VH-VL binders against q6zmt9r679to764. Designs and how they scored, part 17

Target 1, 86 residues: q6zmt9r679to764
Amino acid sequence: DNLLHWLAEELSEENAESLSSTLPLRRSTIQLIKLKNPDDLTEQIHEFLCFWKKSLPTFTDKLRLLARHLRKIGRSDLAEELKFKW
Short names: E, the ipSAE of ESMFold2; O, the ipSAE of OpenDDE; V2, 0.75 times the mean of E and O plus 0.25 times the DockQ between their complexes.

## First folded at step 10 (VH-VL; framework fv_vulinacimab)

Design y3 (at its last look DockQ between E and O 0.61; V2 from the best seeds 0.00; counts 0 for: pae E 7.6 > 2)
Fold by ESMFold2, look of step 10:
Parts: C-alpha cells; sequence; structure tokens
Structure y3 (fold): chain C 86 residues (1-86), chain A 118 residues (1-118), chain B 112 residues (1-112)
C-alpha cells in the first residue's frame, strides 16, 4: 500500500515507537517485523503499519483512527496530509 | 466512562415497525463502529447489524436484511435501528454495543425488549 | 457463514473447582499476521453481556486473572481456575473474522 509506505518514510523511530504504544500490536509481531528487515527502518515501519491496518475490524474507520493517533504523537502535519491523500 | 443508554422498544403486531435508539457517551463516538445484538427469550446471542464509525458502511444479518436499517448521528452520539416488517421471530432483547477497532464488543447497553405478537 | 460450536452447553461446577469451556469454529479464525478473531463474553443473571476475552487470549479490563483464554485457529478454550459464585452465567464465544458475526450456543455455568 503506497499511502502507508509514504507514511513510513515520514515517520521517525520515535514516532513509530509512540504509535506502537497506542496501537494494539503484539510484541511477537513487532519482533518478527524487525527480524524480516533488520537494517531497514522504513520497511519495518511500513510492515508495522500494514500489519496494524490488516488487524483492524471491518467497522473501524482505519484512516480516521490513524490520523487521530498521528495528532496525538505530535504529527498533525502528517494527519492532514493523510486526509488529503484519502 | 463509557455508557450506552438505550431507548425505544415495546409491543407491536406482525408487520409493524419500531425504532430503537442508543445514546453513547464517554468516548469519541465517530471513531468506533457500533453494533446491535439480540437475544430471543431463553435463547443465545445473535448479531443483527453493524455500522462503521463514519456511518458509510452498514452490515446486516441475513434474517433482517431489507427490513432493518441501522443509522447513526455523530452530532448527537446516537446509533439507531429502524425495524420494519416485524415478525414474531424478531421478538428479543436488543442490545447496542460499542465495537473496538480490534472488533470485540467492549461495552453494551442495558437492552430493550421488542415483542412482536399477533 | 462461520459456525461456532460450544461444549458443554451446561456446566455445573463445585465452588472452588476449575471449569473449562470449549469453542470450535468451522474455519480458522487466525489471521495471517497472528491474531485470532475469537472473543468470549459472559452474561450474568439479569445483566447485559460483558466482554471477558478478546483476540483469543487477552483479558478485558476488570476481568480477574483466574479467567483465561487459549487456543488458535479452530479450537479455543475458556478456563476458570477456581470458580466463584459471581461466575454464574452463560458464556458465549463469538467469531469476529467476517460477517455475519456468529456466536456459539452458550454454556450455562452453575454452582452445584
Amino acid sequence: as target 1 above (86 residues)
Amino acid sequence: QVQLVQSGGGLVQPGGSLRLSCAASGFTFSDYAMSWVRQAPGKGLEWVSGISGSGDETYYADSVKGRFTISRDNSKNTVNLQMNSLRAEDTAVYYCAKVDYEYYFDYWGQGTLVTVSS
Amino acid sequence: DVVMTQSPLSLPVTLGQPASISCRSSQSLLHSYGYNYLDWYVQKPGQSPQLLIYLGSNRASGVPDRISGSGSGTDFTLRISRVEAEDVGVYYCMQALQTPYTFGQGTKLEIK
């Protein structure tokens, strides 16, 4: 997914860690993602976001929820760009 | 504190209509899907319908498709179930439930009884 | 539709003893990234259902440690290590993988 890859390129390691604290991913899943891409932070973040999106129930508004979390971690700029790219 | 307060319900004849309402508080209502689950007297739970946080996607059990309409008003923090062409088999306690984004019903309303009898 | 089958349907248990409820689905509830879309609820006498376990094994807020969920794929188990009087009620598993979302038949837990 091009939108989530764009976002992965814009997020720092700090941003990704902050998102992981507010998103419900298992530590084992996070570890598997890191094992697949040990030296590629952008790809780690991209797989993290893809995994998170795929784990959401049918009824949850995925992009609105992601934008809310981006605002919470101080990246309202990315939340606005995300809405534009919807 | 999350609360779901239901209203509506009652006794109707077959073919009649009712509108159930569920008022939400204690969370960002538009971020979460809502669902209706029913329980016929002495029976188990049956999922009835669901609606996405934005209201753009709705889903129904086959038993109610074409007769029931779920809707929400995010400005009033309410989810509603319009029930038309009611049948005896629709007799149940109806619960509204908040759907977490991992798709489980973390909070439930108090239930409201709908009785359909001739 | 995914068919959910619980056993037993009636479970009388002596106070202080363990209880175990089985739930089987007609197809795997395990998503490719490791989540099982299987939840457990209890309906205590005269009350609305309450969430106990989500995604197969995670305890909901306020659920005591003596209640746990396990299993993966098609076979799931709810365990109560020491049954207390407050555990009386009907227990339901539910799959949340796809519409229509479906419940098991319910297991009525009673103190004998």
Scores: ipSAE 0.013, ipTM 0.683, lowest interface PAE 7.6, mean pLDDT 85
Fold by OpenDDE, look of step 10:
Structure y3 (fold): chain C 86 residues (1-86), chain A 118 residues (1-118), chain B 112 residues (1-112)
Amino acid sequence: as target 1 above (86 residues)
Amino acid sequence: QVQLVQSGGGLVQPGGSLRLSCAASGFTFSDYAMSWVRQAPGKGLEWVSGISGSGDETYYADSVKGRFTISRDNSKNTVNLQMNSLRAEDTAVYYCAKVDYEYYFDYWGQGTLVTVSS
Amino acid sequence: DVVMTQSPLSLPVTLGQPASISCRSSQSLLHSYGYNYLDWYVQKPGQSPQLLIYLGSNRASGVPDRISGSGSGTDFTLRISRVEAEDVGVYYCMQALQTPYTFGQGTKLEIK
């Protein structure tokens, strides 16, 4: 997913930690992602976002949900830019 | 607090049309999908239609596909259900429902009775 | 379509006694990433349906801890440890894994 990869590149480590606390993903999954890419934060975040997106039901407005979470962690700038890239 | 207030409905002959409306308040409307669920007299619940927060995606039960149209106006915090070519079996109380992030219906409207009869 | 089957359809219960409702799905409701998209709703007499349990086991706001949901995959259970008069109503399970979303037939809980 090119869009989620772009987002992953724009998120800091602090943002990633904050985001992981807000998005409903199992801790075990997060740990596995980290183990798979121990030295690549961007790939960790990218895979995290991909897992989260795939976990959502059909009707979920994935864009607006993701934007909400970005605003919640203080990245309204990314939330707005995401709308244009989606 | 979250409120869903419904309007529309009523009595109509077979083949007729009705429009249901649901006005939402107490939450960021555009961030949440909305659904319509109906209940025939003395029967159980049946999902009818759903629409994403942005309105870009719509979904329908096979029983209403091609006849019903779900839409929303995020500037007015409303979701609507246009019902055409109504049949007797469409007779039911229709509920609008807020769909939360994991797609459970956490808030429901008061319901609107639709009666299709000759 | 995913078929939801509840049992029993009628549930007379004595006040203070426990109650249990079963819900079975024709397909697994367990997503590959670990979520069970199964909800429980109750419709009390003369009222709109209301959420009780979401994602299999999470209580909605305001739902007392005497009400719980459990299960995974295709078999789910709603339990009420001590039935109270306010618990009278029709209970529905619903799958939200895929469209069309489908409900069980409903279970009518009454006081003996």
Scores: ipSAE 0.017, ipTM 0.743, lowest interface PAE 7.0, mean pLDDT 90
ESMFold2 (binder alone), look of step 10: mean pLDDT 94; pTM 0.955

Design y4 (at its last look DockQ between E and O 0.66; V2 from the best seeds 0.00; counts 0 for: pae E 6.9 > 2)
Fold by ESMFold2, look of step 10:
Structure y4 (fold): chain C 86 residues (1-86), chain A 118 residues (1-118), chain B 112 residues (1-112)
Amino acid sequence: as target 1 above (86 residues)
Amino acid sequence: QVQLVQSGGGLVQPGGSLRLSCAASGFTFDDYAMSWVRQAPGKGLEWVSGISGSGDETHYADSVKGRFTISRDNSKNTVNLQMNSLRAEDTAVYYCAKGDYEWYFDYWGQGTLVTVSS
Amino acid sequence: DVVMTQSPLSLPVTLGQPASISCRSSQSLLHSYGYNYLDWYVQKPGQSPQLLIYLGSNRASGVPDRISGSGSGTDFTLRISRVEAEDVGVYYCMQALQTPYTFGQGTKLEIK
C-alpha cells in the first residue's frame, strides 16, 4: 500500500521501535522481515505495517487505528497527515 | 469522562418508525466505531448495527437489514439509529456502545426502551 | 454467522468458591498473526452491560484480578477464582472477528 510506504519513509528508527512494541506481530514474522531486508529499515517498517494490516479483522477501521498508535508514540503530526490522506 | 447519553424510544405500532440518538462526550468521537446492541425483555444481548469512525462503513444484523439505518454526525458527536417498519420482535432495550478498535465495547449508554405493540 | 455457545446457562455458586463459564465459537476467533477476537461482558441486575475481558484475556479497567479469561481459537473460559456477592449477574461472551458480531446466550451467575 502507497500510504503505508509513505509512513514507513516518515518514521525514524526510534519511532519504528516504539510502534513495533505496540503492533501484535509474531516473532517469526518479524525475523523473516529482517532477514529479507537486512539493510533497509524503510522496507522492514513497510512490511511490518503490511503484515499488521493483514492481521486485523476485515471491518476494522485500520487507518483510524494507525493514527491512534501514531499519537501514542508522539507523532501526532503524522497522525494528522494520515487523516488528511484518508 | 466518557459518556454516552441516549434519547428517543417509546411506544409505537407495528409498521411504525422511531429514531434513536446517542450523544457522546469525553473522547475523540470520530476515532471510534459505534454500535447499537439490543436486549428483548428477559432475553440476551443482540448486536444490531455498527458504523466505523469515519461513517463510511455500516453493518447490520440480518434481522434488521433494509429496515434500520445507522448514521453518525461527527460534528455533533452523535450516532443515530433510524428504525422503520417496526415489528413486535423489535421490542427491546437498545444500547449504544463505543467500540475500541471496533473489536469490543468499553463504554455503554444507559439504554432506551422501544416497545412495538398494537 | 459465527455461533457462540455458552455453558452453563445457569450457574449457582457458593460465596468464596470458584466459578467457570465456557464459551465455544463455530469457527476460530484467532486471526492469523493477531488476537483472539473474543470479549466477555457482565450485566448486573438493573444495569447496562459492562466489559470484563477483551481480546481473549485482557482485563478491562477496574476489573479485579480474581476474574480472568483464557482459551484460544474456538474454546474460551471466564474464571472467577473466588465468587463475591457483587459478581451476581448475567455473563456474555461476544465474538468480534466479523460482522454481524454475535453474543453467547448468557450465563446467569447466582449465589446459592
Scores: ipSAE 0.038, ipTM 0.731, lowest interface PAE 6.9, mean pLDDT 86
Fold by OpenDDE, look of step 10:
Structure y4 (fold): chain C 86 residues (1-86), chain A 118 residues (1-118), chain B 112 residues (1-112)
Amino acid sequence: as target 1 above (86 residues)
Amino acid sequence: QVQLVQSGGGLVQPGGSLRLSCAASGFTFDDYAMSWVRQAPGKGLEWVSGISGSGDETHYADSVKGRFTISRDNSKNTVNLQMNSLRAEDTAVYYCAKGDYEWYFDYWGQGTLVTVSS
Amino acid sequence: DVVMTQSPLSLPVTLGQPASISCRSSQSLLHSYGYNYLDWYVQKPGQSPQLLIYLGSNRASGVPDRISGSGSGTDFTLRISRVEAEDVGVYYCMQALQTPYTFGQGTKLEIK
């Protein structure tokens, strides 16, 4: 997912931690992602976002939900850019 | 605080049309899906239709498909249900409902009675 | 369509006693990534429905801890540890895994 990969590149480690606390993923999944990519934060975040997206029901405005979460963690700039890119 | 205020509805003859409206406030409207759920007199709940936050996706129960149209105006924070070719079995209290993250309905309107009778 | 089946349909309960409602789905509501898309709602007399439990086991805001949801896959349970007068109403389970969303028949909880 090119869009989610772009977002992953724009998020700081602090943002990623904040985002992971707002998105309903199991801690074990997050830990597994980290173990898989121990030295690549961008790939960790990308896999995290991809996993989250896949976890949602079929009938879901996934990108708008993501934008909401970005605003919640103080990255309204990315939320707006996300809407522009999709 | 979240509020959903409904309007429209009323009495109509079979084959007639009605339009329901739901005005939302207290949240970022276009971030959330909206649905209509109805309840026939003395009966249970039935999901009728849903629309995504952007309005790009719409879904309908088979019982209303081809007759009902859900729409939204995100600039006005409203969701609407156009009901055409109404039947007696469409008689119900209709609720608008706010979908949350997982499409559960965390807030509901006050309900609007639609009566289809000759 | 996913068929939701509740039991019992009528539930008379003595104040202070526990109550339990079962909900069964014709298909698994467990998403491949671990979420159960099953909600519980209650409609109290003369009111609109209100959310109690989402994703099988999460209490909605304002819902007391004496109310809980459990289960996974096709079998779910709503429990009230100590029934109070304010708990009177009709309880519904709903699957939100796929459209059309479908409700159980409803369970009418009354005080004996």
Scores: ipSAE 0.158, ipTM 0.831, lowest interface PAE 3.4, mean pLDDT 92
ESMFold2 (binder alone), look of step 10: mean pLDDT 93; pTM 0.956

Design y5 (at its last look DockQ between E and O 0.36; V2 from the best seeds 0.00; counts 0 for: pae E 8.0 > 2)
Fold by OpenDDE, look of step 10:
Structure y5 (fold): chain C 86 residues (1-86), chain A 118 residues (1-118), chain B 112 residues (1-112)
Amino acid sequence: as target 1 above (86 residues)
Amino acid sequence: QVQLVQSGGGLVQPGGSLRLSCAASGFTFSDYAMSWVRQAPGKGLEWVSGISGSGDETHYADSVKGRFTISRDNSKNTVNLQMNSLRAEDTAVYYCAKGDYEYYFDYWGQGTLVTVSS
Amino acid sequence: DVVMTQSPLSLPVTLGQPASISCRSSQSLLHSWGYNYLDWYVQKPGQSPQLLIYLGSNRASGVPDRISGSGSGTDFTLRISRVEAEDVGVYYCMQALQTPYTFGQGTKLEIK
């Protein structure tokens, strides 16, 4: 997912931690992602976002939901850019 | 605080049309899907239709496909249900509902009675 | 469509006693990533429905801890540890895994 990969590149580690606390993912899943890519934060975040997207039911406006969470963690700039890119 | 205020509805003959409206406030409207759920007199709940936050995706129960149209105006924070070719079995209290994460309905309107009768 | 089946349909309960409602789905509501898309609602007399439990086991805001949801896959349970007068109403389970969203028949909880 090129869009989510772009977002992963723009998020700081702090942002990723904040985002992981707001998005409904199991801690064990997050730990697994970190273990798979211990030295690549971008890939960790990308896999995290991809996993989250896949976890949502069919009838979900996934990108708008993601934008909402980005605003919640103080990254309104990315939320707007996301809307522009999708 | 979140509020959903409904309007429209009423009595109509079979084959007629009605339009329901739901005005939302207290949240970023465009971030959330909205749905309509109905309840026939003395019966249970039935999901009728849903629309994504952007309005790009709509879904309908088979019982209303081709007759009902859900729409939204994010600039006015409203969701609407256009009901055409109404049937007696469409008689119900209709609720608009806010879909959080599209997993559940955390807020509901007050309901609007639609009666289809000759 | 996913068929939701509740039991019992009528639930008379003595004040202070526990209550339990079962909900079964015709297919698994467990997503491949580990979440159950099952909600519980209650409609109290003369009121609109209100959310009690979402994603199987999460209490909605304002819902007391004496009310809980459990289960996974196709079998779910709503429990009220000590029934109070304010708990009177009709309870519904709903799957939100796929459209059309579908509700159980409803369970009418009454005080004996």
Scores: ipSAE 0.053, ipTM 0.793, lowest interface PAE 4.2, mean pLDDT 91
Fold by ESMFold2, look of step 10:
Structure y5 (fold): chain C 86 residues (1-86), chain A 118 residues (1-118), chain B 112 residues (1-112)
Amino acid sequence: as target 1 above (86 residues)
Amino acid sequence: QVQLVQSGGGLVQPGGSLRLSCAASGFTFSDYAMSWVRQAPGKGLEWVSGISGSGDETHYADSVKGRFTISRDNSKNTVNLQMNSLRAEDTAVYYCAKGDYEYYFDYWGQGTLVTVSS
Amino acid sequence: DVVMTQSPLSLPVTLGQPASISCRSSQSLLHSWGYNYLDWYVQKPGQSPQLLIYLGSNRASGVPDRISGSGSGTDFTLRISRVEAEDVGVYYCMQALQTPYTFGQGTKLEIK
């Protein structure tokens, strides 16, 4: 959880928009997250990441998958930091 | 470049124990889950056990739960399968397999025969 | 456990002709994130299994484009558009959505 919050703090609004296009969350879920925290971008991003984590299969390397998506949006620096944090 | 080299098979009597080893090279070992998959003579493939890259999450098929223990040593790039209380139905070729993104097995070892007979 | 069922179990094919193998799961393999956790492997005579297709439709490195995977949910197909002699072997589908991971029974592809 603390790792996902750290990541949410490190993402810019542009990064978050790009990342949201790669996260297959339902549009209605995204709307609810925004309504719950309309003025808190970091918390919106944190909730997106938490929903993504909860949607993964039982035995999935969640951090490696997240790193893949971070590289896809141009944030390889965060992908590398993700490997070293806990 | 990726290589998985297996060892540790052999013949044992029912109730006996064996330890299988798989030595990995050519990739960052600790980043990837590893699994054991077995194939009884003339039969299909059966997934036996898996372990996460860090080693803190393990899973087992019901047929081996409580008898087999998967482990890894990331400093030596090895994954191991401790097999206790062996039974005739455990007779198989055992493969170690490397997980890739989303846990499909992109590389497999050469196979190690385990024979359990009275 | 998720049960995987392959059809046919034996598949004789004439060189140069297409081949198709069906795989059905007892429950959907489509994760909410949009991936199908269904992989295809081939075991050629005397060899270890080799990955062909992952996540339903993605070809593994070195797999020719005449081999493809399709389908979603519970029904998946491996297709070889033109069978070559090197394609002889036993083909397995596997689900990786939840443990224990489970394989189909295998389909033995032979040249007529």
Scores: ipSAE 0.013, ipTM 0.690, lowest interface PAE 8.0, mean pLDDT 85
ESMFold2 (binder alone), look of step 10: mean pLDDT 93; pTM 0.956

Design y6 (at its last look DockQ between E and O 0.30; V2 from the best seeds 0.00; counts 0 for: pae E 8.7 > 2)
Fold by ESMFold2, look of step 10:
Structure y6 (fold): chain C 86 residues (1-86), chain A 118 residues (1-118), chain B 112 residues (1-112)
Amino acid sequence: as target 1 above (86 residues)
Amino acid sequence: QVQLVQSGGGLVQPGGSLRLSCAASGFTFSDYAMHWVRQAPGKGLEWVSGISGSGDETHYADSVKGRFTISRDNSKNTVNLQMNSLRAEDTAVYYCAKGDYEYYFDYWGQGTLVTVSS
Amino acid sequence: DVVMTQSPLSLPVTLGQPASISCRSSQSLLHSYGYNYLDWYVQKPGQSPQLLIYLGSNRASGVPDRISGSGSGTDFTLRISRVEAEDVGVYYCMQALQIPYTFGQGTKLEIK
């Protein structure tokens, strides 16, 4: 949870848009999160990540998957930081 | 090269206990969930139990809950299955299996026969 | 529990001919992340099971191109385009979407 909030603080608006398009969340869920926190990008991203994490099957390696997505959007620096913070 | 080498097993009477062990090599053991899958003679495969890479999350098939305990020692690269209160229907070959990202079993041990009979 | 149903349970095939095995789940295996949590394994005579196909359609390392997986949701197919002697064994599908993980009954493939 604190790791996901740290990540949410490190992402730009452009990063967040790219990340939200690669995460398998319904558009309606994304819209609700934005409505709940219209002026707080960090909380929007944090809620995206928390919702995504809860939607994955038992035993899924969530951090490895997240690192893969971060590398895909051009944030390999954050993908490496995840390794050391977990 | 990934290897899973099993030990334990044997013949035991109903109500008895056995401990199965699986020694892993060739990968970072603590990163991956480990599972036990069994096959009764002449039957198909049945998932029995799984344990997360850290060891803090365990799950069991209903048929073994309360009787079997999965555990791991990440310093020794081993996963174990403690089987108590054994019944005839527990007779099977038991395989340990490595998860990959926790959604398929990419490597399997050689199997260990457990026979429960009077 | 998710029930996995395979068809046929016995599959005699002429060498060099195609073979198909169907697997149907009692509920969708397509998770919100977009993967189908359906794997295929083969257990050759006297051996441990080995992974063939993961997440519906991806070949495991060392699996030849003539073996493929397809399908989505509740209906999946394993296809061998040209059966060879080394393909003899029992084929199982398995769902890994939810605990307990469950296997189909197995399909015994034999050369006739």
Scores: ipSAE 0.007, ipTM 0.691, lowest interface PAE 8.7, mean pLDDT 86
Fold by OpenDDE, look of step 10:
Structure y6 (fold): chain C 86 residues (1-86), chain A 118 residues (1-118), chain B 112 residues (1-112)
Amino acid sequence: as target 1 above (86 residues)
Amino acid sequence: QVQLVQSGGGLVQPGGSLRLSCAASGFTFSDYAMHWVRQAPGKGLEWVSGISGSGDETHYADSVKGRFTISRDNSKNTVNLQMNSLRAEDTAVYYCAKGDYEYYFDYWGQGTLVTVSS
Amino acid sequence: DVVMTQSPLSLPVTLGQPASISCRSSQSLLHSYGYNYLDWYVQKPGQSPQLLIYLGSNRASGVPDRISGSGSGTDFTLRISRVEAEDVGVYYCMQALQIPYTFGQGTKLEIK
């Protein structure tokens, strides 16, 4: 997913930690992602976002949900850019 | 605090039309899907319709498809249900409900009674 | 459509005693990525429905820990460890895995 990969590149480590606390993913999943990519934060975040997106039901406004989470962690700038790129 | 205040409804003859409205406050309205759920007198709950936060995706139960139309105005924080060609079996209390992640309804309106009778 | 089946439909309970409601789905509600899209709601007398449990086992805000949800796949259970007078109402399970969302028939919990 090119869009989610772009987002992953724009998120800091602090943002990633904050985001992981807001998105409804199991801690074990997050840990596995980290173990798979121990030295690549961008890939960790990318896989995290991809997993989250795939975990959602069919009828889901994924863009607005993700934007909401970005605003919640203080990245309203990315939320707006995300909507533009989607 | 989240509030959902409903209006509309009432008594109508078979074949008639009604429009329900739900005014939302206390949250970023456009970020959440909204739904309508109904309950016939003395019966259980039935999902009727849902609309995405952006309004670009709508869904309907087969029982109302082609007769009901869900819409929203994000500038006014309202969701509406236009009900046409009403039938006796549409008689129910209708609830608007706030969706989250589109897999649960965490807030509900007070309900509006719709009675379809000759 | 996914058919939701609750049991029992009527549940008389003595105050302070535990209560258990079963919900069975005609299809697995377990998403391939590990979430069960099953909610529990309660409608107390004269009130609108309210969320109790989401994603099978997560308590909604304000829900006491004496109420819990468990299960996976096609079989789910709502448990109340010690029933209180305020627990009187009709309980519904709902699947949200696919459209249309479908509810169980409801279980009426009453005090003996």
Scores: ipSAE 0.119, ipTM 0.820, lowest interface PAE 3.3, mean pLDDT 92
ESMFold2 (binder alone), look of step 10: mean pLDDT 94; pTM 0.957

## First folded at step 12 (VH-VL; framework fv_vulinacimab)

Design z1 (at its last look DockQ between E and O 0.06; V2 from the best seeds 0.00; counts 0 for: pae E 7.0 > 2, placed apart)
Fold by OpenDDE, look of step 12:
Structure z1 (fold): chain C 86 residues (1-86), chain A 118 residues (1-118), chain B 112 residues (1-112)
Amino acid sequence: as target 1 above (86 residues)
Amino acid sequence: QVQLVQSGGGLVQPGGSLRLSCAASGFTFDDYAMSWVRQAPGKGLEWVSGISGSGDETHYADSVKGRFTISRDNSKNTVNLQMNSLRAEDTAVYYCAKGDWEYYFDYWGQGTLVTVSS
Amino acid sequence: DVVMTQSPLSLPVTLGQPASISCRSSQSLLHSYDYNYLDWYVQKPGQSPQLLIYLGSNRASGVPDRISGSGSGTDFTLRISRVEAEDVGVYYCMQALQTPYTFGQGTKLEIK
């Protein structure tokens, strides 16, 4: 997912931690993602976002939800850019 | 509709081995983690093991680490549990369940009895 | 490991009366104040377990609205507003925050 990969590149480690706390993925999943890519934050975030996206119900507006969470963590700039890109 | 059909199990002596299998249908198999949960006779539920959708990540309860191995074949939509060095305390009905790691256990297999006895 | 403690372990109930089951966790199951990773399951006689409630308060598909989950952090409650014969079984809470996933002891609901 190119869009999610772009977002992953734009998020800081702090943002990633905040975002992972707001999205409904189990901690064990997050831990496993980190273990798989211990030295690649971008890839950790990318996989996290991909997993999250896949976990949502079929009729969920996934990108709008993501934008909402970005705003929640103080990255309204990325939320707007996301909407521009999708 | 989602369906989980289990096979394997049975009676075995202590120190023996058994293999459990769970055949899944009705959903994109490799999108979901799978788990095994067991229930000793007259007892509660105990999570045993889990495997990610890709199969790259596995986890085990301390009670079975080093003895049990979880695996999956996404080309066949199956998840397996290889149980070695079985003990009497491993006697239980074993269930496969959909949705570990990322999601709740929204679907369960019918269960299979494993009896470890001399 | 997270320890899950249920009470009561035995719950005899009269038909039509409400029922309540408590579940406590040894650590908070709240994730960033948004989600509680606590599930409720029921195992009816001769059947496999089935999901009732996920993320603390969300009813699974097909679960009647007379069954509800509430609570946050370390204290959770499953409520049945009007117990029916089909509610007989053993109820389990489970934390899904981290592996190993751990269940409560189970609460056996019976009709008086």
Scores: ipSAE 0.053, ipTM 0.768, lowest interface PAE 4.3, mean pLDDT 92
Fold by ESMFold2, look of step 12:
Structure z1 (fold): chain C 86 residues (1-86), chain A 118 residues (1-118), chain B 112 residues (1-112)
Amino acid sequence: as target 1 above (86 residues)
Amino acid sequence: QVQLVQSGGGLVQPGGSLRLSCAASGFTFDDYAMSWVRQAPGKGLEWVSGISGSGDETHYADSVKGRFTISRDNSKNTVNLQMNSLRAEDTAVYYCAKGDWEYYFDYWGQGTLVTVSS
Amino acid sequence: DVVMTQSPLSLPVTLGQPASISCRSSQSLLHSYDYNYLDWYVQKPGQSPQLLIYLGSNRASGVPDRISGSGSGTDFTLRISRVEAEDVGVYYCMQALQTPYTFGQGTKLEIK
């Protein structure tokens, strides 16, 4: 959705690598995303965030979970902005 | 260090009410869902209720729906379980549990006994 | 509701020998992208439950390599390759795919 695309625009390559290691996505899924969008980092990040969101049960507070991961990778600024956008 | 300290509990007659509390420390409380899980004497575990980190979403086991209310106060780092219209079958040790957002319970409180008998 | 069925309910084992506990769900616990929402807990005598395995096969912090989880979909297994005295307790599987979350009946592991 629109919020995940905003986040994808704000993340660096270093952020994306760190985030992919902390999110519960399989490496095969990450590689497929890269194959679909080989030169579009923002779209790669957006797609893996969308896959991650779909992998969670319906009860899960997905935005708060994402903020937690952002703080773990050193992007507390984005975690706080995400919380504000809730 | 994550710590969940429970309070409340005790002896109550059928039809009565009781409020359980769980005080959390050592983590960012509003990032995590919280649940109550109970264990009747000599029996297995039963998930009772859960609440999202924001408090916007609550869920209940059918056996307690309409009688129990889960709530949280993120300013005090507490989760509560209001238990109304208590029955003998509600007798159990009640645990609060910290959910990871993927709802595996990585930390549990010490348990508090609720006894419902006439 | 998702029904979780454990077998056996009582599991006497000899120290140093392997043990296996089966857990079967009434619905597949495999969610999008191959995640199984199946967790294992142990409740040791006089203690609160402790997480052992999450998402089917991931060990929680501090859980030794001799304890492992496997399986997918509806059939899951907890294995202890060499039972030690500290493994005594009641083991529960739980599904976390959908509310209400549900536990198996428990398997009491004892030393013969």
Scores: ipSAE 0.038, ipTM 0.736, lowest interface PAE 7.0, mean pLDDT 86
ESMFold2 (binder alone), look of step 12: mean pLDDT 93; pTM 0.955

